# Ledger of designs, part 8: VH-VL binders against Protein STK_02290

Target 1, 225 residues: Protein STK_02290, of Sulfurisphaera tokodaii (q976g0)
Amino acid sequence: QEQLVAVNELNENLGKVLIKIARDSIANKLGILKINLEDYLSSLNDPILNKKGLAFVTLETYYGNSTSLRGCIGYVEAVAPLKEIVSKAAIAAAFSDPRFPPLSKGEFDNIIIEVTVLTKPQEIDVENRWELPKKIKVGEDGLIVEYGILYSGLLLPQVPMEYCWDEETFLAETCIKAGLEPDCWLNNKVKIKKFQGIIFREEKPKSEKILIIKPSEVKCKKEEI

## First folded at step 17 (VH-VL)

Design d02 (from i02 with light chain S31N)
Fold by OpenDDE, last read:
Structure d02 (fold): chain C 225 residues (1-225), chain A 126 residues (1-126), chain B 106 residues (1-106)
Amino acid sequence: as target 1 above (225 residues)
Amino acid sequence: QVQLVQSGAEVKKPGESLKVSCKASGYTFTSYYMHWVRQAPGQGLEWMGIINPNSGGTSYAQKFQGRVTMTRDTSTSTVYMELSSLRSEDTAVYYCARAEKYYNYYTGYPHFFDYWGQGTLVTVSS
Amino acid sequence: SYVLTQPSSVSVAPGQTATISCGGHNIGSKNVHWYQQRPGQSPVLVIYYDNKRPSGIPERFSGSNSGNTATLTISGTQAMDEADYYCQVWDSSTYVFGGGTKLTVL
């Protein structure tokens, strides 16, 4: 099997490039930029960008002292190089998120882009399903719950931190996300996978300064779902 | 440009099996799901199942469980759908249809079909 | 099983607005997608996620979804818009299609 991008392979410079890929992809779709996107992506020769990877792109509207969600889409199967994944996810986040209308040109300069790169999801192996919470670390691990192709739920590592979840609640919420019962993680037929992530975020819209955020640094600010 | 080219029309007898192929081009074959949808003459659309061309994983509609098998050949970018124990009611145009793999964080996978094959007519008659 | 209900047929004069309904219990809580199928042709996605247009689909196509009814609207209807239209949703573990609506442009 092909090795996927690992979190430790990424640095601030690559983070900046990933954010730029996302922003340029959106700009090109809006017609703000007029480039051949395929040629642009092909011109990026960094070995890490050309490894298959997983990523989410999150868009937020910037209001100075606050932000609001504007879109969030990613890939949980490494089907393309990381650079392509980020490009596709960014375009989808801007124009294909069902919760929001397509991004307008007028909004573009007021959007903060966040790219979360994920490690290869690994199935958690336990003899007793009740031991699963012990194999999960809130603040480090994201979770994927799968029951065949049709039932799939993913929660990013920062989410349980934001909602102050413990490991068991994290599992339950991921089950719900998959469209399954909260205790689905006790079923041996259900696959539980964990992954890690790194977050690259613009400090301000189109900022040269990029923040690197570890999921463990995210503070609990919201009530539990 | 995205193209889904299916195999030609077939005539079958009750009890036989059909196997329809769908060759994909113009995009990365393993980066999208493939579905099969059929349409009886003068009738609506009916979902049959899904295959992940990357993993080979499948899921079928309950109605076709035990009779349908979906496979793929990554070397030729081709998906196959086999339906056994054919009945007259299986007379239909069979379509392959592509679906995106991006994941919306709150709503999940897209559940729509963005490109369709030209269809394959299979007639089941005595 | 979840059921989508469409009118069997709708007629419209050229240049007028056509509306095709898709009824389903609390369909407003689901994402509705629409497909156009011209005679003898394959289905084509014309609206996804209730109101989004794929690339290449004319702006005269629009969609809405609320309560128990989703609606496909075609403004300035043209002869080429004559086709069968199907709504579609995801329901727990299966894909559900409406019965289809034949749009005639008179």
Scores: ipSAE 0.911, ipTM 0.949, lowest interface PAE 0.4, mean pLDDT 96
Fold by ESMFold2, last read:
Formats: structure tokens, C-alpha cells, sequence
Structure d02 (fold): chain C 225 residues (1-225), chain A 126 residues (1-126), chain B 106 residues (1-106)
């Protein structure tokens, strides 16, 4: 736990490396890049890549002026070095998302890869559960809801920005993601954790240039009263 | 080359406890869940519970709650399943089974078992 | 308690298509996984997420899931496919297996 990656340790160059790990892992699985993946990952000796970390890999199909979701897989527990979880998450996002067929070779050149690195989740400890919304910053924090080992759900920090949610709604929706009732966050046996994230995204499919996206910059898609 | 190697067959008497080991190799032990599933002779598969090898956290099927204990030793990449107060109907082959720990942002955990141990026959007879 | 129902046996001639059903209330809203168990051996995952094949599983194995029925299909059935087949789901609180179907190739 003491060896976790902090998001402030990541810069543009490491973001490029993480995206490259994701893309090379998918390319290897497709037979486009013929390497031994274990040897490839072992050759990456940067100390930051070898710290335990949490990340999501998001794949989007590129249409020139728009994109659509193609897969989104991550790890919500820091169980392995960052390089390994990015590789595994990329492969799973490409081939094991039940909403989509396995990624084809023909799609590979038209996919945008995005890696979101998460900070160490911190449990929010309050005496009165009704104070939880006050401890959460929409636009900065993501949430994890946990109840035992079988109920766990996560919402990324950009999600409440996209939907114009307040903090209480954010908590309720995260409960739903965990497979629990919307008011589960009032239950003293349910753990609520918060984290932050930084987003590294290819500007175009396979581009060397990347974007670094702060969740707070995501605009609300709807404004309704 | 993922391998799950279980301890050998055992014969037990009613009221005793069984303890089966499952040693993992060929992958990062803490990066996957481990489950236990049993199969009585001539019958189907029955889920018993899950352990998170990283945290040691567990959850058990209702039927086994209070009789089953799952533990792990990260230094040897081994999980253990202990079932107490044995009855003749506990005669079964006991399997460890690995599950992916990745989280699909939209659909949750995978909930399938990609590799299984060879099984351990435990016979409970008076 | 969620229940999955499978036929106890299915027989098919070599080279023909075998179909094994897995019935459950609203099973189409669940992800269905399938395991092959040859006599005296441990189960092997052959289909996950309704219709995806793990590495090393022949293309003749396929799956579907809709309404109240999930189906495992084996085309061009071979003698080596003779085994017991189990469907499995996660049902909000527990893991549920079907009773198993013995596939005989004759």
C-alpha cells in the first residue's frame, strides 16, 4: 500500500508510455505486434511504472470529429504494478467487454486510447453519515462504494460533471453502481472512498501527441431545471 | 502457464474438519480472485465462497456460512479452504477456481472462472 | 434462490451441430458462462459473457443468450467434445450453476 503511484508523479512523458503500453498490449493480442508480452513489460524499469496503481483504459472509435465508446475496463484495487494493470485493462477493454465484439485488426487504427490513472482511494470518515456530501468535491473527486467483497462500485470524477449532479446524487448513483440501494451511503457498514484522477488521451488514433485532461474541465452536457 | 495445484485426496469422519490448499503459479497471485466450488459424486457444481488474496477479505455462500473459512498466504501464493463439522453429504471434489479482478465500468466484475485446480476428493464416512 | 435448468443429456452424430440450453427467468439480462468437464477432469471455461471464446477454444464453440434461454452451440461436433457442460451466472448475491448436460457423440 505504501508503494502506490500518486497521480502527481505522472507527467506527459509517462502518460505517453502508459498509452503505448495499452496500445502495444492490444496490438500484441491482435498479432500486429509479435512480442512476448511478459518480456516487454519486464523491460520497463521506470520506478513509477513499477509502483502499484489503479487505472482505467477507455477505448473509443474515432470518426474524425466525434468518437463513440468501444470499451472501458480498469482496476479498482491497487494489486499490481501500474504497467501491468494498464496492459491487462487494455486487453480486457478491447476483447472482454460484453457490450462489444472483440476488437478486430481493422478497427485498431481507428481507436483512441485513453488511460486514466487514479490516486490512492481514501476512506471518508464521518461521525454523521449525512455529512458525507460535504466531504466530496464534484469535479475533483471520484467515488468508490464498498460493502463486503461482493459489492463494489466506482464512478470516475468526470461523471458527475457530465450529468450536472450534486454531491448527494453522486453518492446515490455510486451506490447503484455497487449493486446497492441509492441510500446505501447512509448505512454505517458501507465504506465510501474518494480518489482523484488524471486522464491521458491520444489526440488522434496512434498519435504521438496526447492530451492531459483534468476532470474539472469536463462540461455539463445538459442544463435542465 | 497458469497453474492451480491442490493438495491430495483425504478421508474424514463426520464432525471433523477438512482443509484443502491451492497453490497458484504463472501469474500475479494478488491480481485475481480465488473461489472454491465443490462437486458431490455424480452431481453438479456448487459455489462455496470467494477470497481476495490481496486483502484476505472473504464472502461465503449462505449454505456454508459459519462452517467455512478461507485464508491465504501471499508468501507462498497459496489459498486454503477449511470446512468444519463435516457430514456425509460434504463428500465431494473441491476445486479452487480463479476469476479476473478487472472492473468493467458499465457491467461490473466479470464473475467467471478462467482456470480451475485439478480438484481434491474429500470423502466423509462414518 | 435463482435456478438454472439444463437438459440432462443431448446426443449428436459426429459432424452435426449440438445445442445445449440453459433456462432461467430473465436470463437474457445476465451474463452467461459455460464450462466443459470431461470425465474425471476439472471444468474448463469454453464461453464467457454469453458468446466470447477464451484463447485455445475452437471456433466451433459459440453461444447466445436472449429472453429466458441461453444456448451453447457446438458445430462440427467431434468425439473429443463428449463431456458434461455447465452454464453459470452471477445472480446479484451468489453464483449459480446449471445442473449440467451430458453431451454424447455417437
Amino acid sequence: as target 1 above (225 residues)
Amino acid sequence: QVQLVQSGAEVKKPGESLKVSCKASGYTFTSYYMHWVRQAPGQGLEWMGIINPNSGGTSYAQKFQGRVTMTRDTSTSTVYMELSSLRSEDTAVYYCARAEKYYNYYTGYPHFFDYWGQGTLVTVSS
Amino acid sequence: SYVLTQPSSVSVAPGQTATISCGGHNIGSKNVHWYQQRPGQSPVLVIYYDNKRPSGIPERFSGSNSGNTATLTISGTQAMDEADYYCQVWDSSTYVFGGGTKLTVL
Scores: ipSAE 0.778, ipTM 0.882, lowest interface PAE 0.7, mean pLDDT 91
Fold by ESMFold2, fold request of step 18:
Structure d02 (fold): chain C 225 residues (1-225), chain A 126 residues (1-126), chain B 106 residues (1-106)
Amino acid sequence: as target 1 above (225 residues)
Amino acid sequence: QVQLVQSGAEVKKPGESLKVSCKASGYTFTSYYMHWVRQAPGQGLEWMGIINPNSGGTSYAQKFQGRVTMTRDTSTSTVYMELSSLRSEDTAVYYCARAEKYYNYYTGYPHFFDYWGQGTLVTVSS
Amino acid sequence: SYVLTQPSSVSVAPGQTATISCGGHNIGSKNVHWYQQRPGQSPVLVIYYDNKRPSGIPERFSGSNSGNTATLTISGTQAMDEADYYCQVWDSSTYVFGGGTKLTVL
């Protein structure tokens, strides 16, 4: 009934467009790009961009051989077309992340923009909660833990790959992310949802070349034994 | 640009119900949360609950569980708050207040109220 | 359960700096938001995330938050700043407002 973006509809060219939307939205807010943002978004007629979507925009400061986090904001409910979600998330990541001051004009040419597109989260339906680990796939699924409207925690699909977690650990860590006990996933009042995602990332600030990262391709860090 | 316009003042008797409307304009209605906050005469602010206009999902403060119901109509961009079994201590100005729905990967939802309605005075007296 | 404590009133002379405190256990680990409510009006957000100022709020409004105290500071206080001021947090399970501080400019 809903017209939602599927991850398999996204290709390299569309990933470049999403990154451009994010970068142009930030540039507009900085006064670097003088456009009417509403008109700009309205001119984007690609049917896929006009489907409801979910995305995170991640900004990192580029230091040549390293990067550091600069902001990470997204929408985890499909409330608007993908193009609008990416624009809003980019602006929020640049200016409304409480961990950082608003992005300055001086920083604009030294950030890397990453857009992670998510599928609609779906609740995992089990008769026995102990079966939940068997219904998730590390390397494919991200997780959301919800307890009412007030408690929510989300881990992206690449996270358990980075930390070499099994499925039960992934569930426990997502509970912790929500501010709940590690075993909250056994509680019948707690919703467990899964989703998939694909990552589009600038190779360098403002680069034409982008990286397309599937969570299944992320290697285990093997940090801290 | 953003406006939250509430229904007019009401006078009620104990045991009756009140229903306040809040019509939103100037933004995408389903992209933000809506909250209700009340203020008794000469008193501070008291949070009552939250509605997700997109899903219709709600959560209420424990004090109001069983008495409060929040609904919305997406076709008119309007939220409603109904409080039943009124008492004289329910005399207050009732505000709708908007909150951002974006999610910070590390810190969660923003949890502040960026725009407020003009308020609706409801007086409960016998 | 979580309590935010504000002084009932603060008085300052025009042009001086007003400081309104908001006390809470380990409030420095929380994000504090501040609202101004002028007589007969609805609240208006003046500071969010401890120290960020919304568009349209004068630069003389600033905020800080560390330890057990968050602070709203108004420099160059004007008569139009007379209002009630409320601090607010999200306390992992509910929204909590301070009791409010009446700022008088005299």
Scores: ipSAE 0.762, ipTM 0.866, lowest interface PAE 0.7, mean pLDDT 91
Fold by ESMFold2, last read:
Structure d02 (fold): chain C 225 residues (1-225), chain A 126 residues (1-126), chain B 106 residues (1-106)
Amino acid sequence: as target 1 above (225 residues)
Amino acid sequence: QVQLVQSGAEVKKPGESLKVSCKASGYTFTSYYMHWVRQAPGQGLEWMGIINPNSGGTSYAQKFQGRVTMTRDTSTSTVYMELSSLRSEDTAVYYCARAEKYYNYYTGYPHFFDYWGQGTLVTVSS
Amino acid sequence: SYVLTQPSSVSVAPGQTATISCGGHNIGSKNVHWYQQRPGQSPVLVIYYDNKRPSGIPERFSGSNSGNTATLTISGTQAMDEADYYCQVWDSSTYVFGGGTKLTVL
């Protein structure tokens, strides 16, 4: 049976542990931390870490007063314990993002690690597809668009906040993310799912202090202009 | 160590069915996709389809739609590929191949095959 | 019906650089992966995402992809590199392999 992590089971201490799993997994792959990764993960006995979960690991290069994206990979199906998902996603974000070269040892002390834990996606069920925007809350919901096993696109809940999108734009952009036409959400063969997330982020590279970010707290570009 | 161990070679007659197994070990079976790819003698590689071992969901190449069935048994970490209504041109080595299931936020699924089984030769002749 | 084309064979002297091409319309917008298949063996991934090398693959293997051509490059070619090489993409709906290139080390 499925036993899934609920976002409300995660506190600051577990957020720190998830970030540590991500950082230690990358460090091990770089040869900076010399451990047996399988034994390391097996030693983590917290029941919450052993539940199946969904998460993204985001890496950013730190410039003091700003950051830039360095990798972002996750699992959008609850297929393994949260601890394993975070470890695998961290390694993939560091070394297997096609937009970037593999993370170097020289970069390791200059990245910020962010772990976003997701709730189980729920399909939005409507008789009239035009009602879908009304079922979505920008600032709370992330979206998944699915068409069969091979077409999927996901946008995290903070994305429409960052871009000041309305619900219809959010749906259209998620369709584009899935490799489909912007109006795919009107197609009855396309599944639209929503989820929520909580973000745990290092304040500075390798800092013990972390930030806990709710998507609703993200300011959009228009407010800054 | 990741291992994909396939069932042994088979000799079949036209009109029969083949069924090849692929037993996975050394990783969490349900956290990766499994694909089937075949190679006719002296020929290149041909993708046949994909199974999600977690859900059992499948997608098949159009060429094989209606003749191929992929299944799995999570208790034994084994995937199966069955091809029916065999023809002589189905003579090939059949490979299972593993693919990463992680999702890149910007670019989607990886769509490459990181580990391959040893292959299973199936000969179809009368 | 996306098509990848590869030369049937490439010959190179030991120690020289081998290049194996993979042609496709606008292949530079796709991610290209490369597999090595030694005689009687299963394929092995040698390059993924155009230019990334899996663990255990010698650093003399590299890749590039732009325009209508992706290229696998093997520097300092050795006798053990003699094999068939396949390029592969995901084409929005299906997986496509090139026809394969036999690399011969003279």
Scores: ipSAE 0.768, ipTM 0.878, lowest interface PAE 0.7, mean pLDDT 91

Design d02 (from i02 with light chain S31N)
Fold by ESMFold2, fold request of step 18:
Structure d02 (fold): chain C 225 residues (1-225), chain A 126 residues (1-126), chain B 106 residues (1-106)
Amino acid sequence: as target 1 above (225 residues)
Amino acid sequence: QVQLVQSGAEVKKPGESLKVSCKASGYTFTSYYMHWVRQAPGQGLEWMGIINPNSGGTSYAQKFQGRVTMTRDTSTSTVYMELSSLRSEDTAVYYCARAEKYYNYYTGYPHFFDYWGQGTLVTVSS
Amino acid sequence: SYVLTQPSSVSVAPGQTATISCGGHNIGSKNVHWYQQRPGQSPVLVIYYDNKRPSGIPERFSGSNSGNTATLTISGTQAMDEADYYCQVWDSSTYVFGGGTKLTVL
């Protein structure tokens, strides 16, 4: 009923704007960019940015030849305009990730910002739960495993590509992510939802050039997360 | 800025029901979870349940399952908590409390309460 | 269910450091949040995720969490810090609060 952002409406220019929103929001919180954040967001009049959307903001520390995770927070329910959720998620990823101290001014110029825009998760409905792997497309779909309102595990669409997983393994690993047994997806009380996403990523800290990554293009890396 | 304004104090008899309202303002109502927490006189805080104002979905503490119902009205930005079959031990101040809805990819939901309503005293006595 | 244990009271002289403990089995693997409740008022979040301060909370409030004990520390304690303090966790099945600690500033 509400107008939601479709992934196919997003291009390189909008990806750059989403990354800029994330970076400016963090800079504002650090005192590097002195603005009224509400006025800043209100000035962004592009109709697509004003549609409700879902996104993750991922921060990585840049070491020249490698990166390491620095924060990853998002919204997986379409609760506000895309511009607002990217701003809030960026601030939370920088300052409210319990695994890391608050981002410092000294770090700001050495992080890479990545924004992953998601489609609305939809429940996969099957007569026979053994059919669930057949309804999932590795390389396109991300998964959410839910048990009640308070239990959730989420894996992004690129993850099974990175690990060379098949669909059943992807389901099992998402169950594990939710803190459940690997076969929880066979349990009729467990909801399985799927979604798609597209990734916009700075090539280097603060670079004008960005990378657009479709999950289907991710190569198997044989690494552990 | 953020305000959670609750309905006024009530006096109830055992066996009756209570219904407390919590009206939110100063933020996007559907962008946050709402919880209910109570505090018996001179005692600590006890979690009762959570509602997702966007979907209306709920989850209740086991102790209150079957007696508590949480609802919301998005047009008035208001959540409601109803507790039935009241007993004297249900005498408490009832708080609504807001929680962030952002999801940490590795650690899940935040599970802390950043703003609280002013509280509603409900006294259950014969 | 999971239990959090706090001392019933702590007294401190103005300007000194107050410490309030929150005990729980393997609490160091959980995220601990702290609330201040002044007499007749609603709780106010003062620490989240063990050691992070919300905007507007003075730097003299800090927290730590390891092993079986989480600790709220208030340095340079002031009369306005006199309140009840509660720790809280999510334990994978419910939200749990400590019993509360009354901080008195003499």
Scores: ipSAE 0.796, ipTM 0.885, lowest interface PAE 0.7, mean pLDDT 91
Fold by OpenDDE, fold request of step 18:
Structure d02 (fold): chain C 225 residues (1-225), chain A 126 residues (1-126), chain B 106 residues (1-106)
Amino acid sequence: as target 1 above (225 residues)
Amino acid sequence: QVQLVQSGAEVKKPGESLKVSCKASGYTFTSYYMHWVRQAPGQGLEWMGIINPNSGGTSYAQKFQGRVTMTRDTSTSTVYMELSSLRSEDTAVYYCARAEKYYNYYTGYPHFFDYWGQGTLVTVSS
Amino acid sequence: SYVLTQPSSVSVAPGQTATISCGGHNIGSKNVHWYQQRPGQSPVLVIYYDNKRPSGIPERFSGSNSGNTATLTISGTQAMDEADYYCQVWDSSTYVFGGGTKLTVL
């Protein structure tokens, strides 16, 4: 398989472009923007954008002093160039997240877009499954748990930080995410993969200023309560 | 436009094998899962299995384990489903059906089929 | 095994609202999808994730899901809506379909 986009290949400028791709894709679907999306994406010639990649798009409703989740969808298999992945993920996040109704035109100007780009997941191989927590670093690694094609769970690197999880809890929660028992990571038939990520986020809805957030910078929600 | 074009109808005898093809077009073949679903005459829909066209990975319904094999040819954007040891009960219309690969962060993969082939009737009779 | 129960048939007059139920234990905690199958044709996705409508599907199609019952609603039913309708869910490691409901437009 072709090499995937690496985090070190990304910068603020590319982050801005990724955010723009997401926003324009949503806008186009809403009919706010009237473009040929395929032509638009094809016009982006940056080699990094045209490399296969993994990404999640998170939408949040902006309330000035707070935000709420509005959608979160991504790709955990690099099946297309990063620019297409972000476009598709953004559209899906806005209109196909089962937790939320489709995004309305009235909501568009009040959403914050966040794009998380993921590195190529790497399977963690250990002789003793009890050593898996030692191979994982909270604040840096995301996890994928796979048991065949039908059982798959993914948690982003920032999630254990948000919930103040240790590595073992992180593994257990990822197992649960996969629809498996919390101790599934002890089963050598279950694949455990780790990846890293970089987060690009609008400071405010439709803002030109884009924030670059490292998962390690994410604060525990429990500490803020 | 998305199109799934399947091979033509077949007549088989008990004990033989069937192999149905599904050619995909109008989208990136490896960017979606492909499923097989069958429908016996006058009956409902029955899921048979899934294939990842990108990796070739498969998973089959328990009922068909050991008898079904799903494969793909990326060069021709074609998925194949082979069912062996045919029985009269295997008489059905066989459908290929596409599924999205996006991952909802909290609910996982979508478990629905957005496009279907035209179906392939396979009749198993002595 | 998880079971989805649908009525065998539903009849409506043109312009009336058709309601097709899909029963399942705690189905409200699952995502329900609906497929339309006209005679001699392939299934077509008409509702996904309980109440989302794919592009090209008329607005008269809607869905809901709560408790033990998911519902497909077709408002202003037209002759072209005459078809078999199947509900579908994901259960653990398999895809489950309802038995199908034949909608007749009188």
Scores: ipSAE 0.913, ipTM 0.950, lowest interface PAE 0.4, mean pLDDT 96
Fold by OpenDDE, last read:
Structure d02 (fold): chain C 225 residues (1-225), chain A 126 residues (1-126), chain B 106 residues (1-106)
Amino acid sequence: as target 1 above (225 residues)
Amino acid sequence: QVQLVQSGAEVKKPGESLKVSCKASGYTFTSYYMHWVRQAPGQGLEWMGIINPNSGGTSYAQKFQGRVTMTRDTSTSTVYMELSSLRSEDTAVYYCARAEKYYNYYTGYPHFFDYWGQGTLVTVSS
Amino acid sequence: SYVLTQPSSVSVAPGQTATISCGGHNIGSKNVHWYQQRPGQSPVLVIYYDNKRPSGIPERFSGSNSGNTATLTISGTQAMDEADYYCQVWDSSTYVFGGGTKLTVL
């Protein structure tokens, strides 16, 4: 089995490149940039970028003092080099997210790009399914719930932090995302995988300065009563 | 460009098996799902199953469980669909169809087919 | 099992707007996709995720989805648009197609 990109192999410089790949891919699709995308990606020779990897691209509309989600798509199976994954995810996030209309050219300059690189998901093995919460660390682990090919749910590591979930709630919510019952994680036929991630984010739209965010640094957003 | 080229038409007898191939080109074979959909003459489309070319994992429609087998050869970027115990009602055009593997964070995998093969007519007659 | 209902046929004059419906229980909560199949040809994706157009699909094709009905709309219908149209959804563990609608351009 080919080794996938590890989080410790990534640095700020590679993060900048990944964000650039995402932005250029979107720009090219919009016609703002006119390049041969395949040639562009092929020209990137960094060994890490050419290693198979997993990533999500998140787009947010920038309002100066606040942001709103504009798209979020990724790959949870390492089927291509990281550079290609980020490119494809970025294009999909901008134009194929069913929650939003396709990104317009006028929106492009007001978009913040975030790239989350994921480690290889590892199946959590336990003798007793009730022990699963003990094998999960909120603030560090993301989760994937799979029941065959047709049922799959994924939650990123920062999500349980944002919603103040414990490990059991995290599992339940991931089950729901998979289209399964909240207690699906108790079924030994359901596969539970965990992964970690690193987040690279533009400080502001098209900024050369990027932020590196750890999921554990994300604060809980209390629900407004 | 993306191309899905299927094997040629077949004539079969009841009780026999069919095996249709679908060769993919113009994209990374393992980066997409492959589906099989059939269409009886003058009828609509019917989903048969899905295969992950990367892992070889499969899932079949309940109607075809126990009778259909989907496989792949990564070295040739080819997917195969075998249907056994053929009946006259299995007479149809069989299509391979590609599906994206990206995951929308809130809605999951896309469940549409963006490219289709040219189809393979299989006639089952005594 | 989940069922999608389409009219068997729709007729439209050239230049007019064609509307093809796809009915399903609470279909508005699902993503609907549409395929065009010309006589003797393979299906072609024309709308995905209710209202998105793949590259190469003319702007005259549009889609909507709410409540119990998804709709494919073809404005300025042309002779080349004569085809069978299928709506499709994913339901739990299976892919469901409508029965198809034959669009005739008079």
Scores: ipSAE 0.912, ipTM 0.950, lowest interface PAE 0.4, mean pLDDT 96
Fold by ESMFold2, fold request of step 18:
Structure d02 (fold): chain C 225 residues (1-225), chain A 126 residues (1-126), chain B 106 residues (1-106)
Amino acid sequence: as target 1 above (225 residues)
Amino acid sequence: QVQLVQSGAEVKKPGESLKVSCKASGYTFTSYYMHWVRQAPGQGLEWMGIINPNSGGTSYAQKFQGRVTMTRDTSTSTVYMELSSLRSEDTAVYYCARAEKYYNYYTGYPHFFDYWGQGTLVTVSS
Amino acid sequence: SYVLTQPSSVSVAPGQTATISCGGHNIGSKNVHWYQQRPGQSPVLVIYYDNKRPSGIPERFSGSNSGNTATLTISGTQAMDEADYYCQVWDSSTYVFGGGTKLTVL
């Protein structure tokens, strides 16, 4: 709990456990799985699950040949053990995403759960802000833009790969995500932080088989005719 | 059960400072934001500022910049709000209020207050 | 400078439906939250994100938000619902509350 989870400590089996935590937490909230959630989490003794961590839980509705977003919530500050972060984020993604109604029992068997574990964001320190693009590695780094405590924008490491962005575009788009001008990263009052992540994803709803996705493996999208 | 217990009522004179405490229990103190909101007698709610109990970082409403200071003590799970240079219009009930710290990838932070302290009446007379 | 407007009072007979409005320019593009404040008590969250109920809030509380008006609806109104009700948004840099509506059940 003194040290943060490193992404390279997470293997396939631990990824399966994180996805199970997310599923069981949602199932418990729906009344499908009748457990005491606090006792359930306390029984998970793996030292890695008990380190402080950051994660996003993404829910997608499964349509067989495609999926659509159903919720995406995480913690971007390491305030609690990874197991607790994943549980709380899963529940929030299912029931407290303002873009969607609360997840219904009927939907539960038709969602795919994805857990993205993040490293602790680190502020990028430069004397000349024009050097920031050189401190960022597309395909490995995610970005956070912060202006005070109330303005924040975050883009996950796979995003610039999906859109084939260079580093400067990645910075600008993260500024826009925070609700700021695209050039906000040149402003000394704006904090720029970077982090890394690894993605664990169910192949199909409730499947035992999971996919492990490194952001560097994501290819840019092409327009479909 | 989540509880936010505030310090007791106070009577102050103009020009003095007030300091209200808010002790949290029943949840992980550093996993949530804490806000301060006040309510003048017979009037509505007015946001004063936010503190991140984990980092100690703060942001204040423009109206209170330069007069308000928010601090916390993680060992006692307590936040404090100090308001200086008091005026009679600062007479109010002062509330601490908790907010979720989870981040929605598309819409940002939640920006609602799920639990409130019992309130602290501060009267500034003369 | 964003302003939320609420009627100062609403009266309803027991068992009837109470409707409390919260007006704001393009409020339909914002997330609206509602608080109940009984006399002498602190506020309690009753609706968040326009229409979601926190755990423990009765199903008779509901909300909607469209265009320039958000609405808190209390069906089957009971004497215990008599309170002040506040709407609230976050507007880019600050938190804005409506002026409050006193619900009287008579």
Scores: ipSAE 0.804, ipTM 0.891, lowest interface PAE 0.7, mean pLDDT 91

